# Ledger of designs, part 3: VH-VL binders against Mediator of RNA polymerase II transcription subunit 20 (mdt-20)

Target 1, 198 residues: Mediator of RNA polymerase II transcription subunit 20 (mdt-20), of Caenorhabditis briggsae (q61a42)
Amino acid sequence: MGVSWVFEAEQTAKSVERILEGIGAELMGQFQVDVIPYNPATPSTDYATNIVMHHSKCPQSTFSICPKTDFRVSPKAVCDRGFDLILGKLAGGLVIDNAGKIEINGNEYNIHSDWTVRVGTATQGTTVKGVVVEVEYDPTVIIVQCREMMAEFIKQVFNKYHETQPEIFKITEKPERYSTLDTMWQYLQIAAKLRKKT

## First folded at step 1 (VH-VL)

Design e2 (framework fv_ebrasodebart)
Fold by ESMFold2-Fast, scan of step 1:
Structure e2 (fold): chain C 198 residues (1-198), chain A 122 residues (1-122), chain B 108 residues (1-108)
Amino acid sequence: as target 1 above (198 residues)
Amino acid sequence: QIQLVQSGAEVKKPGASVKVSCKASGYTFTSYGISWVRQAPGQGLEWMGWISAYNGNTNYAQKLQGRVTMTTDTSTSTAYMELRSLRSDDTAVYYCARDYGDYWFPEYFQHWGQGTLVTVSS
Amino acid sequence: QAVLTQPPSVSVSPGQTASITCSGDKLGDKYAYWYQQKPGQSPVLVMYQDSKRPSGIPERFSASNSGNTATLTISGTQAMDEADYYCQAWDSSTDHVVFGGGTKLTVL
């Protein structure tokens, strides 16, 4: 994965997709992200809430984050897809929170070969919670090399959403190298926000 | 500015119930949890429980389970804490505090109400 | 269930370094938080997640948490720092917030 900027759109998924089609974006297929809380099952000194995530671009990977105040201090891991369920069961102290699960389903577009834009509808159970957009610049994982370009792209294509710049883009003292976990952190924050909506 | 404004002092007899309110302003009420913490005169802080303003989920201190109920009213951005079967050792200042942690669990409290003194005496 | 133990009182001279400890089983495996409370006032968060300082809290406040002991350190202690200090942690065995008993800091 390249460097991604993930944000919540106030329009419907269809409206966002019309914008993309209007600028010549090519439909590449479907994508999915899921964000699944695992809560402590019983009182224990060993367990805290873990958020387990999957992204369809990384179909063999499971991402796990124990969310704290910020990305740096949150314990996190990338595992092979098959092993995370075994490890969860062996832990014995965590139980899936199906009621808190957020699924994002939608379409993936390519623009000028370098940009991938994903537009999905987020649901919790059967309830639609919002629309999530991921803009990925594929050629690099070095934030300083693409930060200005991505901001300009967002400003020109999505206008008002350039104000939603991810925290990782704003702090130059953070590692310049971007990772898939930085993308998953953005999805986690948006999913948490969507779950808080009444 | 973020503010939590609590209801006024109460005097109750043993066996009565008290309901303290906490009106929030300056932020999106449904995005944060509210914890309740009490402090008996000259004593330390004691956590009573937490409620999510988003979904109404609660988590109560074990020693208070069965006597405490926490609720929210989203239309007025107000949280409530009701304590029943009052005893003299429930005399305390009761605080509400906005929880800054994950909405699944209370974590820490950066904004506190001014406190409500509840006196339980005959 | 989990108990956080603090000394009841600590005294320091102005300008000296104050250290307030908070002890609990496996406390270093959890996040610790610190609150300052002056008479007649609500508590004020002074440290969160072991060693992070909220906006508006002076740089002379710092903290650590390892093993069984969390420590709040106030360098160059001033008269205005005189207050009760409470540590706090999450008790995963009860899914509850737990406070220490509090430490009265006297600056004389």
Scores: ipSAE 0.005, ipTM 0.456, lowest interface PAE 12.7, mean pLDDT 82

Design e3 (framework fv_ebrasodebart)
Fold by ESMFold2-Fast, scan of step 1:
Structure e3 (fold): chain C 198 residues (1-198), chain A 120 residues (1-120), chain B 108 residues (1-108)
Amino acid sequence: as target 1 above (198 residues)
Amino acid sequence: QIQLVQSGAEVKKPGASVKVSCKASGYTFTDYGISWVRQAPGQGLEWMGWISAYNGNTNYAQKLQGRVTMTTDTSTSTAYMELRSLRSDDTAVYYCAREYWGFEDAFDIWGQGTLVTVSS
Amino acid sequence: QAVLTQPPSVSVSPGQTASITCSGDKLGDKYAYWYQQKPGQSPVLVMYQDSKRPSGIPERFSASNSGNTATLTISGTQAMDEADYYCQVWDSSSDHYVFGGGTKLTVL
């Protein structure tokens, strides 16, 4: 996976897609992201809330994050897709919270071969919570190689969302190699914010 | 209008226990965690532990492990902190503070504080 | 585990720039947070994740965090800024929040 910038759009998914069509984006197909809380059966210091995530671009992977105050300090893992089945079978341990699941479904576009843009509608149960956009620069996983290009892309295509730049893009003193977990953290933050709307 | 309101001041003898309440209003209680922080007279802030209002998971400061219990009552949007086996050096103002997992990682809203005095 | 060191006091005249430091081993590898506490009042969040300012906090407040030192900077300091200031980090090695000892800012 490349470097991604994920943000919540104030517009409908169709309005965002019209912008993409206007700049010559090619529809590639559908995509899906889900954000699923796993809670302890009883309150316990032995078990913590674990957020399990899937992204359709990584169909063989399950992402697990135990959220703390910061991405860097949050326990997290990338596992084979069977990980969530094992979590669900822990006796007295973690239990899936399907009612708290945020599911993002939509369309994936390709622009000039190097850019992938995903536009999806986020739902919790039957309630529509918002529209989420992911802009991915495919050629690299090194932030400093694409930071300026991504900022310019967002400015030109989504100019009002330039203030949503992920913190990892802004911190020069803390250089890091980008990973798929950085994308999942961005989705987790947005899902958490969307839950606040209820 | 987001607010955390704590219970009133208490005076306890050494060896007793105290239970402080923190009532939340103006937001969805279960979307946030509650941290407890204390401050001895004229001293700095000391973190005691955290509880998730979402699922009741707790994480306590190692120094207080075994003496502190944090709970929530979602029906009343109230968090509780009980400290047992009180000593004179537990005399402090006890604060609750709101903490959001996955977004705005900070103690953004604080209760007014509860003074707990431990003396014979 | 982590220990955050702050100067116990900083004095500044009205209109001058105040700088409050928070030092700790590899502090720049952690996110720093800053709280303001006036006498008899609860702490108030003034800066989060090193350099982000909450809505309602004046633009004269800024902060940085690099190497071993985080710094809270208050430009054009006013009498109303007189308070105790605390830095805070999450220490992943001990699974604890850690506060600095606090700095008393005196204006004039």
Scores: ipSAE 0.005, ipTM 0.451, lowest interface PAE 12.3, mean pLDDT 82

Design e4 (framework fv_ebrasodebart)
Fold by ESMFold2-Fast, scan of step 1:
Structure e4 (fold): chain C 198 residues (1-198), chain A 124 residues (1-124), chain B 108 residues (1-108)
Amino acid sequence: as target 1 above (198 residues)
Amino acid sequence: QIQLVQSGAEVKKPGASVKVSCKASGYTFTSYGISWVRQAPGQGLEWMGWISAYNGDTNYAQKLQGRVTMTTDTSTSTAYMELRSLRSDDTAVYYCARDIETYFYGSDYGMDVWGQGTLVTVSS
Amino acid sequence: QAVLTQPPSVSVSPGQTASITCSGDKLGDKYAYWYQQKPGQSPVLVMYQDSKRPSGIPERFSASNSGNTATLTISGTQAMDEADYYCQSADSSGTYVVFGGGTKLTVL
C-alpha cells in the first residue's frame, strides 16, 4: 500500500461515487475493512482491549492494535492471517466482541493510475453507521513526497473534507516510511467514532 | 556504536542558570527524541522533559515548566537542557537519554541509551 | 508525588527469585520499562515495552505488566544483580513520563 487519507463522509456512498465518476474514475472492484474489538473475558483491570483489523488490499495480513493515547505509543503488530494471532499480551483469555465489530464494505476506484479511492458503508451488526472514504496515493510510502498533492486532491475532489487531514500528515518531515499500520490507525479512529453515533 | 556524551560538571550559585549539552553519535540524530532525567544525591530518578530532534517539539515536567528549556542543534547532533533560577534542591546528576524507538513509533518515552551524567552543584 | 509505587527495598539470597513490583493506575494500558543502576553509574535498560529484554541482558530477567501492576522478576539472582531498580511508564493521562521511587535489591 501507498499513503492513505481516510475520512468519514456525510454524503451517501452513491453521492461520493458520482463525484468519482465525474473525475473519470474507473471501478476496479469491491473492498472490505473490518475492525473487531477483543475484550477481557471477565471485567478486569488486568487486561486491555485489542483491536483486530483486516483490509482486503492485504488479504494475507491481520493487524492488531492495542489503543493507547496515540498511534506512537499504541502496541501494534502485523501478523500472518493464517494464524489470526493477537500479538502482545495474550494471557487472561481475550474474547471477540462481535457486537462492537464495524464492517466497511464498498467499491474501489482507480483515478489516473496513481490514485485509489475506496468508498464504503460502515455497519455495526445490521445498523448503518456511516460512509468511509479512503484516498490512497499509490506511487510512494513517504508522506513528505505526497502530502501537498494529497491535500490538493482532497480539496478539489472532496472540497468539504480537506479539514479531516490525518495527524500524521501535519508533520514537516518523517524519517520513517508510511506503513499499512498508519492506514489501519485511521480506520480504527473512525470506527471508534462511528460506534458512538446514535 | 551508539553514544551520548555530556558536558562536564558545573558549580553554580542560587539564581543562576546552567546549560548542559549532550552530543549524540552512532545513529540518525533527527529520528529520535531525547529525555532529560535528574537524580539528587541519594534520591531516585526524576523526569524533567523530552525533546524531539525531528521537529523540536518539547514536553516538560509540570514542576519545571517555566524554568527549563530544551533545544537541539541538528548540525552538531547535540541536545541541550537549560535550567534557570537555580535553587539548592536543583543539585543533582543530570542525564540525557535516547528514546528506544523513533519519533513516530516511539514507546512511552522508554530510554535505551544514557549519557554518563553531569553533576550540577548549586551552593552559595 | 510519584504516581508509580515500588517497595523501597527487597532482599534475596543468591540463587533465589527476586520480584520487584511497580503499581500505578491503569499501568497495564501503557508500556512499562525497567532500569538497573549501580552506585556511581548511569541507569541501564534491562526490560522494555513490558516484557521485552534488550540484547546483552541475561535471560534470568523477565517482566510483566497487567492491570495496575508491573513486575520485574530476576530468577537465580546473582551478586552482580545487586543494584537499584526503577520502573518507568507514563502518568494516567499519558502525557508525562514518570519513574517509580526505586527499589534497592540486596543479595545476601
Scores: ipSAE 0.000, ipTM 0.459, lowest interface PAE 14.5, mean pLDDT 82

Design e5 (framework fv_ebrasodebart)
Fold by ESMFold2-Fast, scan of step 1:
Structure e5 (fold): chain C 198 residues (1-198), chain A 119 residues (1-119), chain B 108 residues (1-108)
Amino acid sequence: as target 1 above (198 residues)
Amino acid sequence: QIQLVQSGAEVKKPGASVKVSCKASGYTFTSYGISWVRQAPGQGLEWMGWISAYNGNTNYAQKLQGRVTMTTDTSTSTAYMELRSLRSDDTAVYYCARDEWLLYGMDVWGQGTLVTVSS
Amino acid sequence: QAVLTQPPSVSVSPGQTASITCSGDKLGDKYAYWYQQKPGQSPVLVMYQDSKRPSGIPERFSASNSGNTATLTISGTQAMDEADYYCQAWDSYTDYVVFGGGTKLTVL
């Protein structure tokens, strides 16, 4: 993956897709992101909530984050896709929190070969919680090489949302290389916000 | 115990090639990369390049581009660094070091291999 | 091109605090790392990602990185801390790892 900027849109998925089609974006197919909390079955000081995530762009991978105050201090791992099948057995009885699961489903577009834009509707159970957009610049994983271009792209394409720049873009270029876990962190933060919406 | 063990000292003539090995043990070799760092006598550390044991991707220092090749053999958990067209100023101790995607630092180092280039 | 500059040497008395600096343009925007090397030995990672200490490294070691300067601080410096210290950063512009020139720490 390249560097991604993930944000919550204030308009419908159809409205966002209309903007993309208007600028000549090519529909590539569907995408999905899952954000699934796992809680200790029995209260324990040794185990904390883990958030397990999947992104359809990385079908072989399961992402796990134990969220703390910020990305840098949060324990995190990238595992084989099968990891989530055994998590409840291995990690001292962690159990899935189905009520807290956020699923994002939508469409993936390509623009000028270098840009991938994903527009999805976030649901919790059967309840629609919001619209999530991921803008990915594919040619690099170095934030400083694309940060200004990504901000310009979002401003030009949406005429809005350019102020939703991810914190990782702003805090001193650390880490210098962007990873898929930085994308997952952005999805985790948005999903946590969406879960609190009524 | 996590360990990197390098091949023994080499003496080469100018224009020759040298290939240094670095055998890993005590961890999952394919989950990390290997950086190669050299140190001329009495001088500082100089980074030569990095290779991913996961996918074989390499990143070489510009000064050595075209003369260095890094490879891995996952069946033996061994990394290799070959330096061609040796010059007298290539005389150095060559180190391999475990390095996950250049982000977490070089946390485990081999013992070093002295390569002497002389006529 | 990225260049990391360290003082060639720093001297402290036993028990005093040693400070070793590493300067580079916008270094605070990059992660800094510190390595200790004793004569005839391989380098040892003593600090990573600016201020994090690996398991087994004494609490006496700390570090910071802001603006153009990263600093390794050794409190209560001991004779066994005598070594060459190298800073390292990743140069995102050139995609290469860059080492500082090294600082010889003398205790006494």
Scores: ipSAE 0.000, ipTM 0.454, lowest interface PAE 16.2, mean pLDDT 83

Design e6 (framework fv_ebrasodebart)
Fold by ESMFold2-Fast, scan of step 1:
Structure e6 (fold): chain C 198 residues (1-198), chain A 122 residues (1-122), chain B 108 residues (1-108)
Amino acid sequence: as target 1 above (198 residues)
Amino acid sequence: QIQLVQSGAEVKKPGASVKVSCKASGYTFTSYGISWVRQAPGQGLEWMGWISVYNGNTNYAQKLQGRVTMTTDTSTSTAYMELRSLRSDDTAVYYCARGPLDFWSTYYFDYWGQGTLVTVSS
Amino acid sequence: QAVLTQPPSVSVSPGQTASITCSGDKLGDKYAYWYQQKPGQSPVLVMYQDSKRPSGIPERFSASNSGNTATLTISGTQAMDEADYYCQAWDTSTEYWVFGGGTKLTVL
């Protein structure tokens, strides 16, 4: 897995995919991300919402984030997928919020071997909430090794969206390893914004 | 090799139910959806519905809503389509096809099963 | 209900260009897909997302989609191209996949 830059496109999925087609992107398959809130069952238990997420590139993993003011201070964990069956039982103070669930489904493209671009439509129930794009630089998980290259890629291919640079790209002066949880955090922030759209 | 292998032909009486299977091989079963398409003798293709293998979500053609159920068994990489309250106009070849992960995906039906003939007659 | 209209049949001589149309309200705003079906066989994807060709499909197959009409074009048509051709699109209003009625291509 590589370093990802996730953003909401103001265009239709078809329009984004035409841009990718124009630069020689090859359709590789499909991808899916789901973002599922678990809310406090009672006022006297843990009052924090936990967001459970899955990404099809990590089919054996379940991601859990308790969102706070920023990524750094938010409690988060990666679990084996099989633990989904008991997660609610272990967190007796939380109940699944199916109405608040966001699903992102779409296509995965490869560009010149090093880049994976995912374009998906985000839905809540059957309501379309928006289009989400994930640009992944596959060769590294070290942010400082690809930060400027990714910014250049986004600027050239997705001109308008170069200003959506993830916060994690801006923070670190020293070499820090990127993890899948950093990708999940970006999806979580976008999903939270999309849930507020009419 | 990517393959979708379907169960054999069936003859049913009106009012009965039929359950067709579709066994997938050669790819990661949970990375794609399965769509079901039927074709009456001498007629065109008709989409029946779709199931996401990953999460079990389904979407069915309106005219079949209430009569069709699609399921999957990931342990055997097999998809199933059950059609109830059969009528003579349900006589058709039923195909499974590998397709979109979700109904909003622009992915395509790239691999098809060999088809299962279901004949509904007295 | 969205309807995709195809001519029931098209005939061409070997080596000529065959054009098969698929018409639907605002079809150009959607992706169109094309399938080939020979007698006794399953459908085979020949074009996807308007104009893209799957691996293994000859370059003589091409397609377009604009306005209300998608077109499948087969250049230098061969006897082996005789088949029924179906267009398909996602219908956003019903949230269903919809197929055209099919076109029988005859190479005589």
Scores: ipSAE 0.005, ipTM 0.555, lowest interface PAE 11.4, mean pLDDT 84

Design e7 (framework fv_ebrasodebart)
Fold by ESMFold2-Fast, scan of step 1:
Structure e7 (fold): chain C 198 residues (1-198), chain A 121 residues (1-121), chain B 108 residues (1-108)
Amino acid sequence: as target 1 above (198 residues)
Amino acid sequence: QIQLVQSGAEVKKPGASVKVSCKASGYTFTSYGISWVRQAPGQGLEWMGWISAYNGKTNYAQKLQGRVTMTTDTSTSTAYMELRSLRSDDTAVYYCARVRYFGHSYWFDPWGQGTLVTVSS
Amino acid sequence: QAVLTQPPSVSVSPGQTASITCSGDKLGDKYAYWYQQKPGQSPVLVMYQDSKRPSGIPERFSASNSGNTATLTISGTQAMDEADYYCQAWDSSTAYVVFGGGTKLTVL
């Protein structure tokens, strides 16, 4: 696992992939991310909306986040895939919101061995909502060791998008513990924004 | 090996229905869709529709809406395509193919061997 | 309403380069796909997402897609390449898959 920077591209997926192929990126395969809301069946202080996510890089894991004002205060968990079934069986608590599901499908590329770039199209049902790019620096999980390299990589490769730098990259100069949940949080925020688009 | 194996040739009278099967192997069936494409003798490829093996969602070509039904049986990794109210111009080889997906763009790999459906009186 | 137009036939000598075109309005803004169909056989994917080659397809197959025209190129054409070739794209106006009319490649 590495440190990731996830952003919504203003270009088509095809345009982004042509840029990557132009710089010698090697196609590694497909990837998928699912972002699925589970809402309280009735308004309640005992139940809150949970966002259940899957990322194809972690096929054995289900990520669950109960979004609050920011990442730090949001209840979150990494569970085995069986957690999906358990949530689905809670008739009195949470109900799956299939209409609000965002599915991101696309291709995964390797660049210079250290970089993985994922380019996906986000859909809600049959409606295309946008293009999402994940840039992962594989060698470290320490943000201060790669923050400047990642910013420069994105600026040089795409000639823009440096303004989309994740908040976790900005909040500290000390080594931060980065995890896959920090990646999932970025996907969650982007999916929430895309869901509101007409 | 990834493969799709279809049921055998059918001969039907006008007004009858035909149901073609497509059995998948070598991959996780529920992770992909199945598309149906037909080809009349000496003609090109005509897309009929597709079905998601994950949730059963279908999308049919407009000209076949109301006459075609696509289903899956996940316990046997088999997809089905039923075409009703057959006409002589429905005579064709019917193919199933695994759907690959990127956004709304779909492509097909692999294809089944095809099923010849002949509609004659 | 979108139509993909292919020449009905293309003929090349063995060892020469074959070029098969597929034309459609703003096709370069969409992904193009190519299928090979030999007599009596099912179609086989030979190119996907404009220019990507599936495993098992020889390097002599290449493709491009720009403006209104996608092109499948077969260098060093062999007798075994004799087949019908179909291009395919997604048509947002009809919300379904569109195939070109097909091109019969003859190697003589």
Scores: ipSAE 0.000, ipTM 0.448, lowest interface PAE 17.9, mean pLDDT 82

Design e8 (framework fv_ebrasodebart)
Fold by ESMFold2-Fast, scan of step 1:
Structure e8 (fold): chain C 198 residues (1-198), chain A 121 residues (1-121), chain B 108 residues (1-108)
Amino acid sequence: as target 1 above (198 residues)
Amino acid sequence: QIQLVQSGAEVKKPGASVKVSCKASGYTFTRYGISWVRQAPGQGLEWMGWISAYNGNTNYAQKLQGRVTMTTDTSTSTAYMELRSLRSDDTAVYYCARDKWYSRLGAFDIWGQGTLVTVSS
Amino acid sequence: QAVLTQPPSVSVSPGQTASITCSGDKLGDKYAYWYQQKPGQSPVLVMYQDSKRPSGIPERFSASNSGNTATLTISGTQAMDEADYYCQAWDSSTYHVVFGGGTKLTVL
């Protein structure tokens, strides 16, 4: 994957998709993201909450993050997809939190070959929690080379959402390589906010 | 050298159609859109619409919907603008411009030389 | 429909500063662009994304955009700067382009 900026839209999914259609975006198909908490069965120093995630663009991978104060200090890993099926068996102190699971489903668009925009509806069980948009710039994995271009794309296309710039975009000072875990961190933070909505 | 070269001037009668071409060179045609902008004698710039050279999707100005059609030919890196049911007030210089909204500039950075279309009886 | 308002004309003496304004509802929340057009010629992009200058445009050109008003400023105005100037913005909801009515700059 390239570099992504993920944000919660204040508009409906159809409204966002109309904007994309207006600028010549090509519908490519559907996408899905799962954000699944695994909590310790009993509070202890040996176990901590782990967030397990899947993104349909990376069907062979499972992403795992143990969220702390920020991305940099949070333990994180990319594993084979099969790993999440046996996590509960190997780590007897962790159990899946089905009630806290956020599922994001929607459509994926391509714009002028360089941009992929995903617009999805986030649900928790049967409850709709919000609209999530992922803007991916495909040609690079180096944040400082595309950060300004991505900001101008978002301002130009949506005329909004500048305040949603991901933390990693703000703190990155060198030409460091972006990873899919940086995208998963953004989804994790949005999912956490959506769970708190009533 | 990045250029947009347009077809030559045309004289049409009311009710006819005109099709203006815009040939791109010096860049990857499919990475940009093309906007069409016209200017009546002594008047300002009026946006007509744009087309994506990537997928052919179009977006037309409200007042021209139903009369204008924009197309591209990727094999020749050429954009076309056809305006139908011509009226005398369609007399104008028609420009094509490279639409960089999705890039660093987000502006019309390269313009064709313009095509004068005169509508007279 | 969205509309951008420019003064129809501005006059300035050689060497003085010219200011051309462009007003629109919440224009500062959008990117503004500026084009120069001389008689018989195609427009030329002189400022983009509110305040940025394309390569080849003299440093005497600058611009700003805040609130409801974008401003193009030409310091040390020269006879060669005499032209029509157009502002432009995008309507993000429809992705339609809006041009201002144009300002004729006369260098006395």
Scores: ipSAE 0.006, ipTM 0.522, lowest interface PAE 11.4, mean pLDDT 84

Design e9 (framework fv_ebrasodebart)
Fold by ESMFold2-Fast, scan of step 1:
Structure e9 (fold): chain C 198 residues (1-198), chain A 120 residues (1-120), chain B 108 residues (1-108)
Amino acid sequence: as target 1 above (198 residues)
Amino acid sequence: QIQLVQSGAEVKKPGASVKVSCKASGYTFTSYGISWVRQAPGQGLEWMGWISAYNGNTNYAQKLQGRVTMTTDTSTSTAYMELRSLRSDDTAVYYCARSPYYHFTGMDVWGQGTLVTVSS
Amino acid sequence: QAVLTQPPSVSVSPGQTASITCSGDKLGDKYAYWYQQKPGQSPVLVMYQDSKRPSGIPERFSASNSGNTATLTISGTQAMDEADYYCQSADSSGTYWVFGGGTKLTVL
């Protein structure tokens, strides 16, 4: 994967997809993102809450984030898909919170070979919570090479949402290379916000 | 300009609960989190936990899990910390402090503190 | 491993360099922060992200973080610097924030 900008859209999925089709985007297929809380079985265990995530672009991977005060200090890992089975079998460990699961399903588009845009509807159970868009610039994982181009893409394609720029795109004094975990962190934050939506 | 203003001092009996408020002004409340830190008389600083004003996610110190609840009210830019089942060793000055979400730049703005005294 | 260890006190004469250490496992893998607290006052952030100084903090304050030890250095120490100093970082698991026990800086 490349560098991604993930945001909640104020429009319907169909409206966003119509914009993409209007600029010549090619439909590539479907995508899915799962954001699944795993809570300690009891508050007195040695285990903390973990958010387990899957992204259909990385079908062999399970992402695990234990969200804390910020991305840097949050324990996080990229595991193989066997991790899901093992996590459930740990005695006194973590228990899946299916009620808190956010599932994002939608379509993936390619634009001019360099851009991938994913438009999905987020649900909690059967309740629609919102529309989530991921814009990915595929050619690089170096933020300084693409952040201005990505901001301009968002502004020109959607004519709004440029203020939703991910924190990692802003100037930091201890920058790190962009990774898929930075994409997962963006989804995690949006999913947490959507759970609180009435 | 940028301020965190806390509620006034409280005196509680053992077994009671206390709820301290922290009203933010001068910045976009939902762009930051709020940490809670306490200090017993003559003792050091003890981190109690953190809450995101953006999404309400919390992270509580292990020692206080099950006894503390942190909440925010974005309509009033106010954070709250409730501590239950009070003991005499909960007597302390309780501080709220501003903390960022994505990059932890430390607690750069602090409330004036709220003295909570637990006595029979 | 959640423990951050500071010396309980450090004494310097005016104009001397004060050095306050904070020891903990894997500190180099985490950011370290420093707070100054004067009697009856709220703490003040004096250093963040290992070595960076907030606006308004004198340039005589500096800090470093390497391996297992973070250090706050105050050059040309003044009477007004007399205070308790606390380091802060994440515990070894990265799960919780922790403070050091504090160091009383005396300027005599």
Scores: ipSAE 0.000, ipTM 0.445, lowest interface PAE 16.9, mean pLDDT 82

